# VHH binders against p49116: the designs that were tried, part 159

Target 1, 238 residues: p49116
Amino acid sequence: EGPLLSDTHVTFKLTMPSPMPEYLNVHYICESASRLLFLSMHWARSIPAFQALGQDCNTSLVRACWNELFTLGLAQCAQVMSLSTILAAIVNHLQNSIQEDKLSGDRIKQVMEHIWKLQEFCNSMAKLDIDGYEYAYLKAIVLFSPDHPGLTSTSQIEKFQEKAQMELQDYVQKTYSEDTYRLARILVRLPALRLMSSNITEELFFTGLIGNVSIDSIIPYILKMETAEYNGQITGAS

## First folded at step 12 (VHH)

Design d91 (framework vhh_ozoralizumab_d1)
Fold by ESMFold2-Fast, scan of step 12:
Structure d91 (fold): chain B 238 residues (1-238), chain A 119 residues (1-119)
Amino acid sequence: as target 1 above (238 residues)
Amino acid sequence: EVQLVESGGGLVQPGGSLRLSCAASGFRFEDYGMYWVRQAPGKGLEWVSSISEDSSYTLYPDSVKGRFTISRDNAKNTLYLQMNSLRPEDTAVYYCATEFYDSGPLDYRGQGTLVTVSS
């Protein structure tokens, strides 16, 4: 059996909407986030091991981990997205909402804590200088998580996760041979992803979605998109 | 219209070999992963093997690993299952299946081919 990921699975290129507005708005943020979500799901769909698990298992896995994949994608694409600028705009909007008594203080606190955790995660990944191969394997480890409720084929999912971990270890040891503790520093970042609320991620990045639909409800449709439609979503061209 | 037609089943002695084929039509075979599943008399469906669209990845449960080999010929729109060292517990109707991400749920639309392993 060959490697879990090929060189094509390392490529992860986000194209931002153009033109950039003079002032950030919910539609631009939503469009940018949607492109990253589509890119992340297209990436997962392209993995042969993922395809081999079957449609029902694929849908269940992505529904369980989309927020983790999305957050890793935010960290990986933080510079391309100007994520710090987007988060600053969201914070400014929240502060204006406090002043106008439009949101409860408890809700605003939850959202601000989420933004802080997201910034900490992205900053830690940036300081570790995580490369494209490492991101690809971290996403694979997250994707092939056997411990989500309701999954079938859990033994096979676990074997794929172990394979991802082994291939990441091999890569890091060969590429960063002088940094004995690098793998440990990278892997210890992953549990933080489980503490991020998918509901708050939807509020921050996907509030511009038509019909206020949940990401969980649209995942089966995104996974069923033709390659051309995926490409249209990630480039904004139709 | 999507069609899957299995063939190659039959009666074989324990320890024997058999090669199953599945002829696919009505869709772009090269763009979809393929599966073999089986149903023994009085039992539910059991997954037997999977193969990715480009043949780069194949999967087997422990019950058949080392004995069965899945393969495909995208130029011929054909899926294969090579079964070696057959055992009585391999007796079942074998179905080929695929999943269409753009058109609906998994569909076991083939009629199946009966494999009987008996002395």
Scores: ipSAE 0.000, ipTM 0.266, lowest interface PAE 15.1, mean pLDDT 83

Design d92 (framework vhh_ozoralizumab_d1)
Fold by ESMFold2-Fast, scan of step 12:
Structure d92 (fold): chain B 238 residues (1-238), chain A 119 residues (1-119)
Amino acid sequence: as target 1 above (238 residues)
Amino acid sequence: EVQLVESGGGLVQPGGSLRLSCAASGFRFEDYGMYWVRQAPGKGLEWVSSISHDSSYTLYPDSVKGRFTISRDNAKNTLYLQMNSLRPEDTAVYYCATEFYDSGPLDYRGQGTLVTVSS
């Protein structure tokens, strides 16, 4: 078979809502995050190997890894999103919630720890200067994770993950030949993604769009969208 | 609106070959992954093969690997399944589908074509 990813899968262009409001609000943050989520799921669905696994497997994989894919997307699109500004606005809101006694201290602590982990992850990726090819293959490694509970076709998923790892290795060794340990530095960043809570990600980024329904519940509907519907969500066109 | 019409089934002796076809209409065939699934008499639905929209990836369960080959012609909106070295356990109604769900009905599936492997 050919490569797992083609050059078209390296392109990952987020279109932000316009105009940016003077003061960030929940709706703007949720719309921005929703566009990134839809872009990430459309990216996954466009992978030929992913399509071949079938809809039950596709749904199970994305339900298990959407938070990891989303977090990689946040790191990749941090400049386009002005992510530091969004996180600063969230921190300010949390500090105000403490003063107004609207949230428990334990919950605020959990959310602040999550924001710190997210900032540390994004800063680590920025310092490594991860390129578009590297991000595409890291997303593929995360997507084709065979170790999530309840998965069928785990042997085939594992083969696709190994193929992603091999192709990333080939790319890094050829492109960054002078940096012998670059691949190792990149790969050791991935375990941190699984330590971040998907529930806290939903609270921070998706409260205005998800309502009372979890992202796990809407994933099957997003994956069934026609390409034109994905493009509409990504660009804001009806 | 989506229509899938399977053909090519029939009676064949063990060790024989058949080629199934699926004519698709009502959607952009070239944008979708496609699947063959089968249902043997008195049994549940079984996945048989998958092919990506561009034919770059094909998948098979161990039960048919090396014997069956899935292919497609996007210019003709047609999906194929070449079946070689047929066995009695391959006897089933074969369905073409643009979605595959292990635990539910196949949305956007065809009417099926019967394959009987018997002496």
Scores: ipSAE 0.244, ipTM 0.654, lowest interface PAE 4.5, mean pLDDT 85

Design d93 (framework vhh_ozoralizumab_d1)
Fold by ESMFold2-Fast, scan of step 12:
Structure d93 (fold): chain B 238 residues (1-238), chain A 119 residues (1-119)
Amino acid sequence: as target 1 above (238 residues)
Amino acid sequence: EVQLVESGGGLVQPGGSLRLSCAASGFRFEDYGMYWVRQAPGKGLEWVSTISWDSSYTLYPDSVKGRFTISRDNAKNTLYLQMNSLRPEDTAVYYCATEFYDSGPLDYRGQGTLVTVSS
């Protein structure tokens, strides 16, 4: 009966690796991205409704939506991350790769289109001046998505998503009463998140962690990290 | 020139412990994340652990979590891997690694240190 999210779930503070190096390197970008992904997973794990779904469902939900949560986090933390500077460095690296024939033109086109979509999404959120409460509820809406393939407990997940939508509506109507259509403008941004490739996100932000194994290996291990830590706390009660 | 020099490997019995070290030079060690990877005989590279530049963030795969601990001493430009409860499956050459934006995957790794776990 209580609210889905408390004020503690609105706080989303990314601590960047400091200082930023004179020349951007793959480690700095990957550490920054990993910190954001970890913060996003920790945020999800802190929600009582999420914990109530059980460990197996929690793992399946995060695996299905991590790219959406990560992208929302990039938009929310764009200023703190100097995301525009990071994306410029990635673009420069891709241009050097095409000049040396290290990547196909088709692959570079796909990655550049992804960067453009990411920039457009972040700019749209900035223009709407999305606040911390709105970001928290948008993250909750994508987290409690009942329509990912292979999910169990879909009726409970749908109930929590509807609760997130209801609480977002109540917040927006009270806080931005003068803007009758604000909620609609915010919600129509969400479908674009599902059109963004998680494989390309992995390539852009995580490739430098472990070279050729970073895309397939590191993301699943980051996801499993939260599950292993949770299991340690639960089983340690014995 | 970037140099990474691993040490601390050796022969140990199952259930034993070893502490690996990696001495780094030729770059600002304190500004970069570091990781350990290993290669068992006749197999490919396997990621073992990652640590952020400031030690605030560490990562492990399930195969070593709870048994291995990564750490670093930025004042000494040294990376460490504490390995406890060693198993025969941990037998491998262990490499420390870092990667720069203009380099290829694991272009900056050391020569490795051999860890053999057998009775």
Scores: ipSAE 0.000, ipTM 0.147, lowest interface PAE 16.3, mean pLDDT 78

Design d94 (framework vhh_ozoralizumab_d1)
Fold by ESMFold2-Fast, scan of step 12:
Structure d94 (fold): chain B 238 residues (1-238), chain A 119 residues (1-119)
Amino acid sequence: as target 1 above (238 residues)
Amino acid sequence: EVQLVESGGGLVQPGGSLRLSCAASGFRFEDYGMYWVRQAPGKGLEWVSYISWDSSYTLYPDSVKGRFTISRDNAKNTLYLQMNSLRPEDTAVYYCATEFYDSGPLDYRGQGTLVTVSS
């Protein structure tokens, strides 16, 4: 069969909400994050290899890795999202919560550590100047992870992951031929994605998804949506 | 069996206050964000308020911001909406909602409670 990903899968275009407000608020942050999440789910669903695994396997894979896909998306779209500005606003909100004794110091510490890990990850990817092709294959490697508990068809998933790894290697060796260790530098970044809490990601970015703070519960529905329905969901909140 | 039961509606004069309650059962209430939506006679559903699972974030449209306050008691599986400075335009059936629990996005499950602001 042909390559795992086509040129269509390399294209990842995030359309932000109407101009960034003068004062950032939870609504803007959540709408921006929801757009990225829906784009990421649509991206995964469009992959023929993913479709071939079947509905149940598709749902299980995305439930297991949505946070990793979302975080890669944040890194890839950091500039268009003004992610540094969003994170600074969240940090300011948390610092005010400490000052007013409205939140537990332990909870705030956990959230601040998560933000720091996220900033470090995005900064590392920016320093490596990861291109669109590389991001597509990194997302594919994360998506086709055979080692999540409870998965079926793990042999087939592993074969798709290996195919993603081989195609990434081929691309990097041909495109960045002078940088012998580029692939290794890129791949060592991936384990950090699994150390980031999906619960904290939900709290930071998805509180305004009209009552949804459990992303795994909506995954089956998002995967069934048409592109027009994605647009309807992310633009209709006012 | 998922159930949402709204209460607290009634007739109130402009400038008055009401507190709505929503009793939730059949799911882990503490794991889901909740929202209030309303429907005026002959009109569509309008989002009124949102609260995250842990009460750390709340959202309001400009039409109710500063007048309405959403809150929750996870120990009692209960959602609240404190409505102050009520206006005739607030007259509607109010529903509490959670989404994506086996029925699709942006769904609602409650029977509603009627709020009438006389004018």
Scores: ipSAE 0.000, ipTM 0.117, lowest interface PAE 17.6, mean pLDDT 80

Design d95 (framework vhh_ozoralizumab_d1)
Fold by ESMFold2-Fast, scan of step 12:
Structure d95 (fold): chain B 238 residues (1-238), chain A 119 residues (1-119)
Amino acid sequence: as target 1 above (238 residues)
Amino acid sequence: EVQLVESGGGLVQPGGSLRLSCAASGFRFEDYGMYWVRQAPGKGLEWVSVISWDSSYTLYPDSVKGRFTISRDNAKNTLYLQMNSLRPEDTAVYYCATEFYDSGPLDYRGQGTLVTVSS
C-alpha cells in the first residue's frame, strides 16, 4: 500500500549517559549500549508492517536479529558514542581480566577477533558515508529476514523484505544518481553482520546488566513496554 | 595517516639486552592499547606483549615473561620494549602494532626492526 518506512523512521537519535566518567567502566558502557538497544527495538516496533505480523512473530524476528540491528546502530551512532574510545576501554578491561587469570587466552582471542570484525564493519559504513535513509532501510532488510528458523508468516516477512530492498534501491538511484554501483557496495556489507556472535556482543557491551539476564530472555519484555517506558530508557529518565 | 616507526634493533650476544622504540603518529595514542609482535624467518606472526592505554595492564606469553617489559610514554606518543636475557630463538623482525574500529587486528603495524641474537 504505502511506503514501508516513513520519515519518522529515518530519525534515530541516541542520547548518551551524562556525565561521561573519567574512566570508562562496564556500567557506563552497559547503560550506553542498553539505550541503543532500546532505541533499536522502539524503532522496529514503530513500523506498521512489523506490528501487523503479530506479537509472537515480532518476538521471534527481534530475537533472531537483535545483534544485527545493534551492530548497525553502533555503526550509525559511532561518532555520538565515541565508539572507538569505548572499544579501547573494553580492550583495557579484557587485559585486566587476563592479568588476574579470569579468562583463557583462547577466549581473549575470540573476543579480539570480534572487536576486529566490528571495527572493520563500522569503518566500511563510515567510508561509504551511509545516510539516515540508507541505515533505516538496511535495518528493515535485516529485521524482515524470512530465513530464520522457527518463523511463521515467512511469505509475508519476505514480501516486507523485498519492499525494503525496492524502496532502498529507489532512494539510492534518486539521491546518488551519479554513483551507479552504490547500492551494490552497501548491500554487500550485510552478510558480515550474520558472522558476528551475539554471545560475544552481549559479553562486550552488556556485562553490567544486573542478574543473569540474557538479551534473548529480555527481548519479549522490552517489546511489551509502554511508550513512556521506552522514552525513559532512551533518555535515561529511568 | 596512521604511522608507526620502529627502531632499536640490531645484533646482540646471547644474554644481552636491547630496547626497542616505536614512534606513533596520526591517531590519539593515549586512547589505544599497543602491541609488540614478531616474525622469525619462515614462521608466522607471534605476539610478544600488549599494554593498555594507561599502562595499568600488561600481558606476555610464557616465552618472554620475566625477560621482556613493555612500556609507553603517552606524552611522547612512544611505545617501548625492554628485552633482557636475549636468546637465539628471539631472533625476529619486531613490529609495533595497534587496533582501531577502522582496522583489523595488527593491520596497522610498522615496517619493523630486525633483532638478531647470535655470537
Scores: ipSAE 0.000, ipTM 0.115, lowest interface PAE 16.4, mean pLDDT 82

Design d96 (framework vhh_ozoralizumab_d1)
Fold by ESMFold2-Fast, scan of step 12:
Structure d96 (fold): chain B 238 residues (1-238), chain A 119 residues (1-119)
Amino acid sequence: as target 1 above (238 residues)
Amino acid sequence: EVQLVESGGGLVQPGGSLRLSCAASGFRFEDYGMYWVRQAPGKGLEWVSWISWDSSYTLYPDSVKGRFTISRDNAKNTLYLQMNSLRPEDTAVYYCATEFYDSGPLDYRGQGTLVTVSS
């Protein structure tokens, strides 16, 4: 009946770890990324349409799309995170001529290609000057993807995705009335998200949080967190 | 600002030993893993050893395994490399490096310390 997202679902405020270290390290990057991941999961959990699908469907959806949501979050929070600085530090580290036979040249190439694709995505979103409402609806379109294997309630998920698309269109046409093709330029960015490897995202951003477990394995626990526990995780408070 | 000052290099005959030191300042030494890397004449940088922040883990490539030992003294902000059974192939400028990603081996360094293994 009502809109898919309210103004409360447009608000997406990432609080970075403080103080920023004198030199970037894996722990700072991991903590920053973890805060973004937890914020993204809490955002999804707060949507009434998402809640209506039930816990099992919610877990399956987030497991299927967390990398897409995380990547959109990186683009949205790129300035707050100083993402370009983080990626430059990672690239510099990978390009160092420290010779150890633990990583193949092929693996380094795959990781560098992933970083390049991520930079291109974030730069395209920045160039388009995507606003908070547009990001909220793009995240909703990604979240309510009916085409992941093993999903239940696929017809209802598709309905929510269509509703997100319609509300995004209405918003863009009203707010950016002078730019007839803005929506098309935004939507053609989304397919690239599915080509980005979740395993490489885990390696780049979550070393130190998950140890030897996957993000997929911890998602059910994050979704079950009480609001106080969630706030403790994203703010660093006990 | 990060300062890393390497010392202990010199001329040594094959089969000899040297102990390198690296005095660190400008960052919390106890919070970071540390590397020794080297650059032989006309070659690129080669990783020689790594030690975790707490000394619980050390790593070596096969080229130096069993001959070199990395250690650290966090109270003194000092990294060490004990080099035994030195070979002509070990001739290089040796640099210490930090674990953090926003620096390369050349970013926060002086000239390193030269080790020459020759008769």
Scores: ipSAE 0.000, ipTM 0.111, lowest interface PAE 17.2, mean pLDDT 79

Design d97 (framework vhh_ozoralizumab_d1)
Fold by ESMFold2-Fast, scan of step 12:
Structure d97 (fold): chain B 238 residues (1-238), chain A 119 residues (1-119)
Amino acid sequence: as target 1 above (238 residues)
Amino acid sequence: EVQLVESGGGLVQPGGSLRLSCAASGFRFEDYGMYWVRQAPGKGLEWVSSISWDSSYTYYPDSVKGRFTISRDNAKNTLYLQMNSLRPEDTAVYYCATEFYDSGPLDYRGQGTLVTVSS
């Protein structure tokens, strides 16, 4: 059996809606986030080991970890997305909501703490200069997580996670041979992903979605989309 | 009507070999990973091996690694476990299971086949 990921899994190219509006709005932010989500789902579905788990198993995995994958995608694509500009617009909107008494101060505090955690995570990844190969394996490690609440039949998933960890180790040790502690610095960043609320991510980035749907509810449908539909979503052709 | 029917168990001496079979029906066998799990007398369930839908990936815990080999024949909807160098601690009822997370793999397990390793 070959490597868990191929060179095709290192390529992760986000195409942003254009042009960027003069004033950021919920629709532009939601469209940008949706493209990243669909790109992330397409990335996961392209992994042979993920397909080999079978539909029920692989769907349950992505429903459990979509927020972690999405957050890694935000960090990886932060520059392409102008993420700092998007977060500044969200903060400005939240501050205006406080002044208009539209949202409680406690809720605003929770959301601001989430934005701070997100900025800190993205900054730490940028400071470490995480490359595309490292991002691919970090995404694989969080994807093949056997320890989410409610998951059963985890032996195969644990094997794939261990394989991802070993292949990341081999890559880092060969590519960054002089930095013996690089792998440890990268891996200690991952637990922070689980501290970030998926509900707050939905509120910040997906408020513009039509209807009252949660991301975990639409994931089964996204995973069943044909390749042409994925390409349409990530490029905005539909 | 998902059904899993195990066979091939029996009495064997330490160091011996057995091959277990699991005949599956009622679902798309070729789409799902498969598992062997066992339950020793008075103990809980232990995962023994897993195999991906296409046999490209297999997993073995340390307790059986190097001694057991999982395989499948998708054309016959059959899962196999080749057990070599058997030890008294391998004595258990062996169950075939599939990975249906929403229902749990044990919801689709068979009635099991008994393996006894004794002199």
Scores: ipSAE 0.023, ipTM 0.237, lowest interface PAE 5.4, mean pLDDT 83

Design d98 (framework vhh_ozoralizumab_d1)
Fold by ESMFold2-Fast, scan of step 12:
Structure d98 (fold): chain B 238 residues (1-238), chain A 119 residues (1-119)
Amino acid sequence: as target 1 above (238 residues)
Amino acid sequence: EVQLVESGGGLVQPGGSLRLSCAASGFRFEDYGMYWVRQAPGKGLEWVSSISWDSSYTFYPDSVKGRFTISRDNAKNTLYLQMNSLRPEDTAVYYCATEFYDSGPLDYRGQGTLVTVSS
């Protein structure tokens, strides 16, 4: 019955791999993205309400929303990641791929549109100056989405989402009392997350992943990892 | 412990070709991306090419695109750079490089091999 999130759930600290190389490569981008993904899943696992739904529901829920959580994480950690530099490198690679006929023009257009949507989302969040509490509750609203196909326990998920929305409203009204429309401006950003293709995110950020494995296939294993193993992944320890 | 040993450099006329090799040891070569970088006299390091661990992705700057080809043989722990249509401005010491998560970006470079393009 207590609050959905505690102060420990507001903390979201990304540790980057070795300093950014002068010349970016798929392995550095993949390692950086993997650390953010692992941090995001570990964050979700730490929520008592999430744990209460059970393993099967947890797996289904994260499979449905990992791209939305990841994108919120990119926005929150954009400065730490030097995300603009990573996206510029990806754009340069795509432009070169057109000239070498390695990718079709239609595919490049889809990928470029995805990058522009991502940049616009991150810029809009930065302009709103979204704080750590707001990001935590936005992630909770995304995580506890009852409307994905194939989910069980949708009534309980919906109640947790409503609780997240209520607690966000309470926080914003108390903290930003002079900005009567702040909550509406924040919430209207969330539908854009569902328009971003998880397949394109996977291609852009996870191409360096060992073997031809999808994020969908590894989610159950990430969610079962011990805390020390998670810390090893996000700090670069073996 | 980690060693990268470049070879194949030499003097070549403009329009000529040269093939560079890099023998890697002391790490799991098949698990890491590899790079060629060069340094012309009195200039900074310039990125020349990159290749993913599995050869599925290769990258080139406009200055060498269409003329240079990067490749690797994971069974032999060897990286290659095929250089065609060489120009005087390609004159530089060429270095084989890699990066590890714990070592910093491109900190592991070999001693280099000199390529001189002159008539």
Scores: ipSAE 0.000, ipTM 0.117, lowest interface PAE 18.1, mean pLDDT 80

Design d99 (framework vhh_ozoralizumab_d1)
Fold by ESMFold2-Fast, scan of step 12:
Structure d99 (fold): chain B 238 residues (1-238), chain A 119 residues (1-119)
Amino acid sequence: as target 1 above (238 residues)
Amino acid sequence: EVQLVESGGGLVQPGGSLRLSCAASGFRFEDYGMYWVRQAPGKGLEWVSSISWDSSYTIYPDSVKGRFTISRDNAKNTLYLQMNSLRPEDTAVYYCATEFYDSGPLDYRGQGTLVTVSS
């Protein structure tokens, strides 16, 4: 059968909310993050292999891996988003919350550790100069993870993950033929995605979207959105 | 107004073949993955095969792999299941199914077509 991903799956264009505010605030950050999340889920549902697994399995996969996909998206779109500026604004907001006695010291420590891990990950990907094809395959590898609890069709998911890994290897070997260790350096970074808490990602980026509900609870509703709604979220047309 | 109408079932001897068809209407058939599922008497629903909207991916469980072939004709809004080397355990009502993101998993199934494999 043909390749797992087509050239259309390499294109990943995030449109930031406009106009950009004079000072960053939690609403702008949430809108930016929501657009990236919706873009990431729309990207996933466009993959024929993903469609072929069926909606129940598809929903379970995205609920299990959305944080990993989102984090890869943050790294890929870091420059477009001015992610360093967003993280600085989040830190400032957290400091204000501490001064207003809204968060415990233990929670602040967990959140700051998460921000450090996120910065480390994004910096490592930037240093490696990961290209669009490599990001597409890395996203496919995390999407088709057969090891999440509660999944059905795990043998087929594993097959698609292996196919993604093989196609990434072929691409890297042909495109970066003189860098024998590039694939190994890229893949070694991937497990770090699972060390970052989805709960903390929700608190940092999605306060305005979810309130007191989790992202995985709303994923079935986002996956029910028509393509026009996904495009509206990405472009800000509502 | 979403409708799925299966046909092609019947009585067949072990080792025989049947071709099932499913005529779809009321939605853009070409935009959605399609499925065959079956239910043997007194048992639960069992997934039989899946095909992507563009036919680039097909998936089968080990129980039918190598014996059944799923295909589709988007111009005719029709799904097919070619069943070869039929076994008594393949006896079931076979349903054509689809899933929309604005409904539930396997939310739309037809009335089914009975396949009986016996000597």
Scores: ipSAE 0.006, ipTM 0.372, lowest interface PAE 10.1, mean pLDDT 82

Design i1 (framework vhh_7n9e_1)
Fold by ESMFold2-Fast, scan of step 12:
Structure i1 (fold): chain B 238 residues (1-238), chain A 119 residues (1-119)
Amino acid sequence: as target 1 above (238 residues)
Amino acid sequence: DVQLVESGGGLVQAGGSLRLSCAASGFTFDDYGMYWGRQAPGKGREWVSGISWSYGYILYASSVKGRFTISRDNAKNTLYLQMNNLKPEDTALYYCATHYTGDYPSDYWGQGTQVTVSS
């Protein structure tokens, strides 16, 4: 077969809502996050190998890994999103919630730990200067994870993950030939994605859009959207 | 307090159409994402369609895609569901609901309106 990813899969362009409000609020944060989530889902859906697994397997994979894909997207788009400003606004809201006695101390601790893990991950990726090709292949490695419970076609998924790994290695060796350990430094960052709670990601970034309905419950609907409808969602066009 | 009142349900033949309305009060309607859900007898609740509070993000369950259209009129504080080409499998209690907003976790549901589709 040909390569797992084509040049079209390297392009990952997030269009932010405009105008940016004078002060950040849940609405702006949720709109920004939703655009990134929909962009990430469309990216996955565009991969021929992903489509070859069939609808049920495709849905199960994305439901299992959406938080990892979303977090990689946050790191990749951190500058475009002004992610540091968004996280600062979330921290300010948490501080106000402490003063108003609206949240338990345990919950605040969990949320702050999540924010710190996210900041550390994004900072590590920025320090490594991860490029667009590397992000595309890291997303593919995460997407084609054969080790999630309940998956079917795990042998084929593992094959696609190995193919992503090989193509990333080829790219890094060609592009960063003088840095013999770059691939190892990049790959060791991936396990941290599994430590980030999808429930806390939902609370921080999606609470204004889906309420108490989980992201994994709406993923089947997002994946079935037609391309034109999908583009309307990620650009804000009706 | 938040009130959601659904209307427009009824009995229709397969292939027919119905338009459901959800009148919202007690909150700033423009600040809430809204959705339609349904519950058939002896089954759990099923997500049908959702529309965001801003920019018009719209999602549909695959079972209704191409047949149902969700819309909202913020000036009237009203959510709509246009249902075309109805099937017996669409028979259910249809309810509207709100999503979480910026101030406090909340999710409110109406009591629903019954839709019955005969063969």
Scores: ipSAE 0.006, ipTM 0.199, lowest interface PAE 12.6, mean pLDDT 80

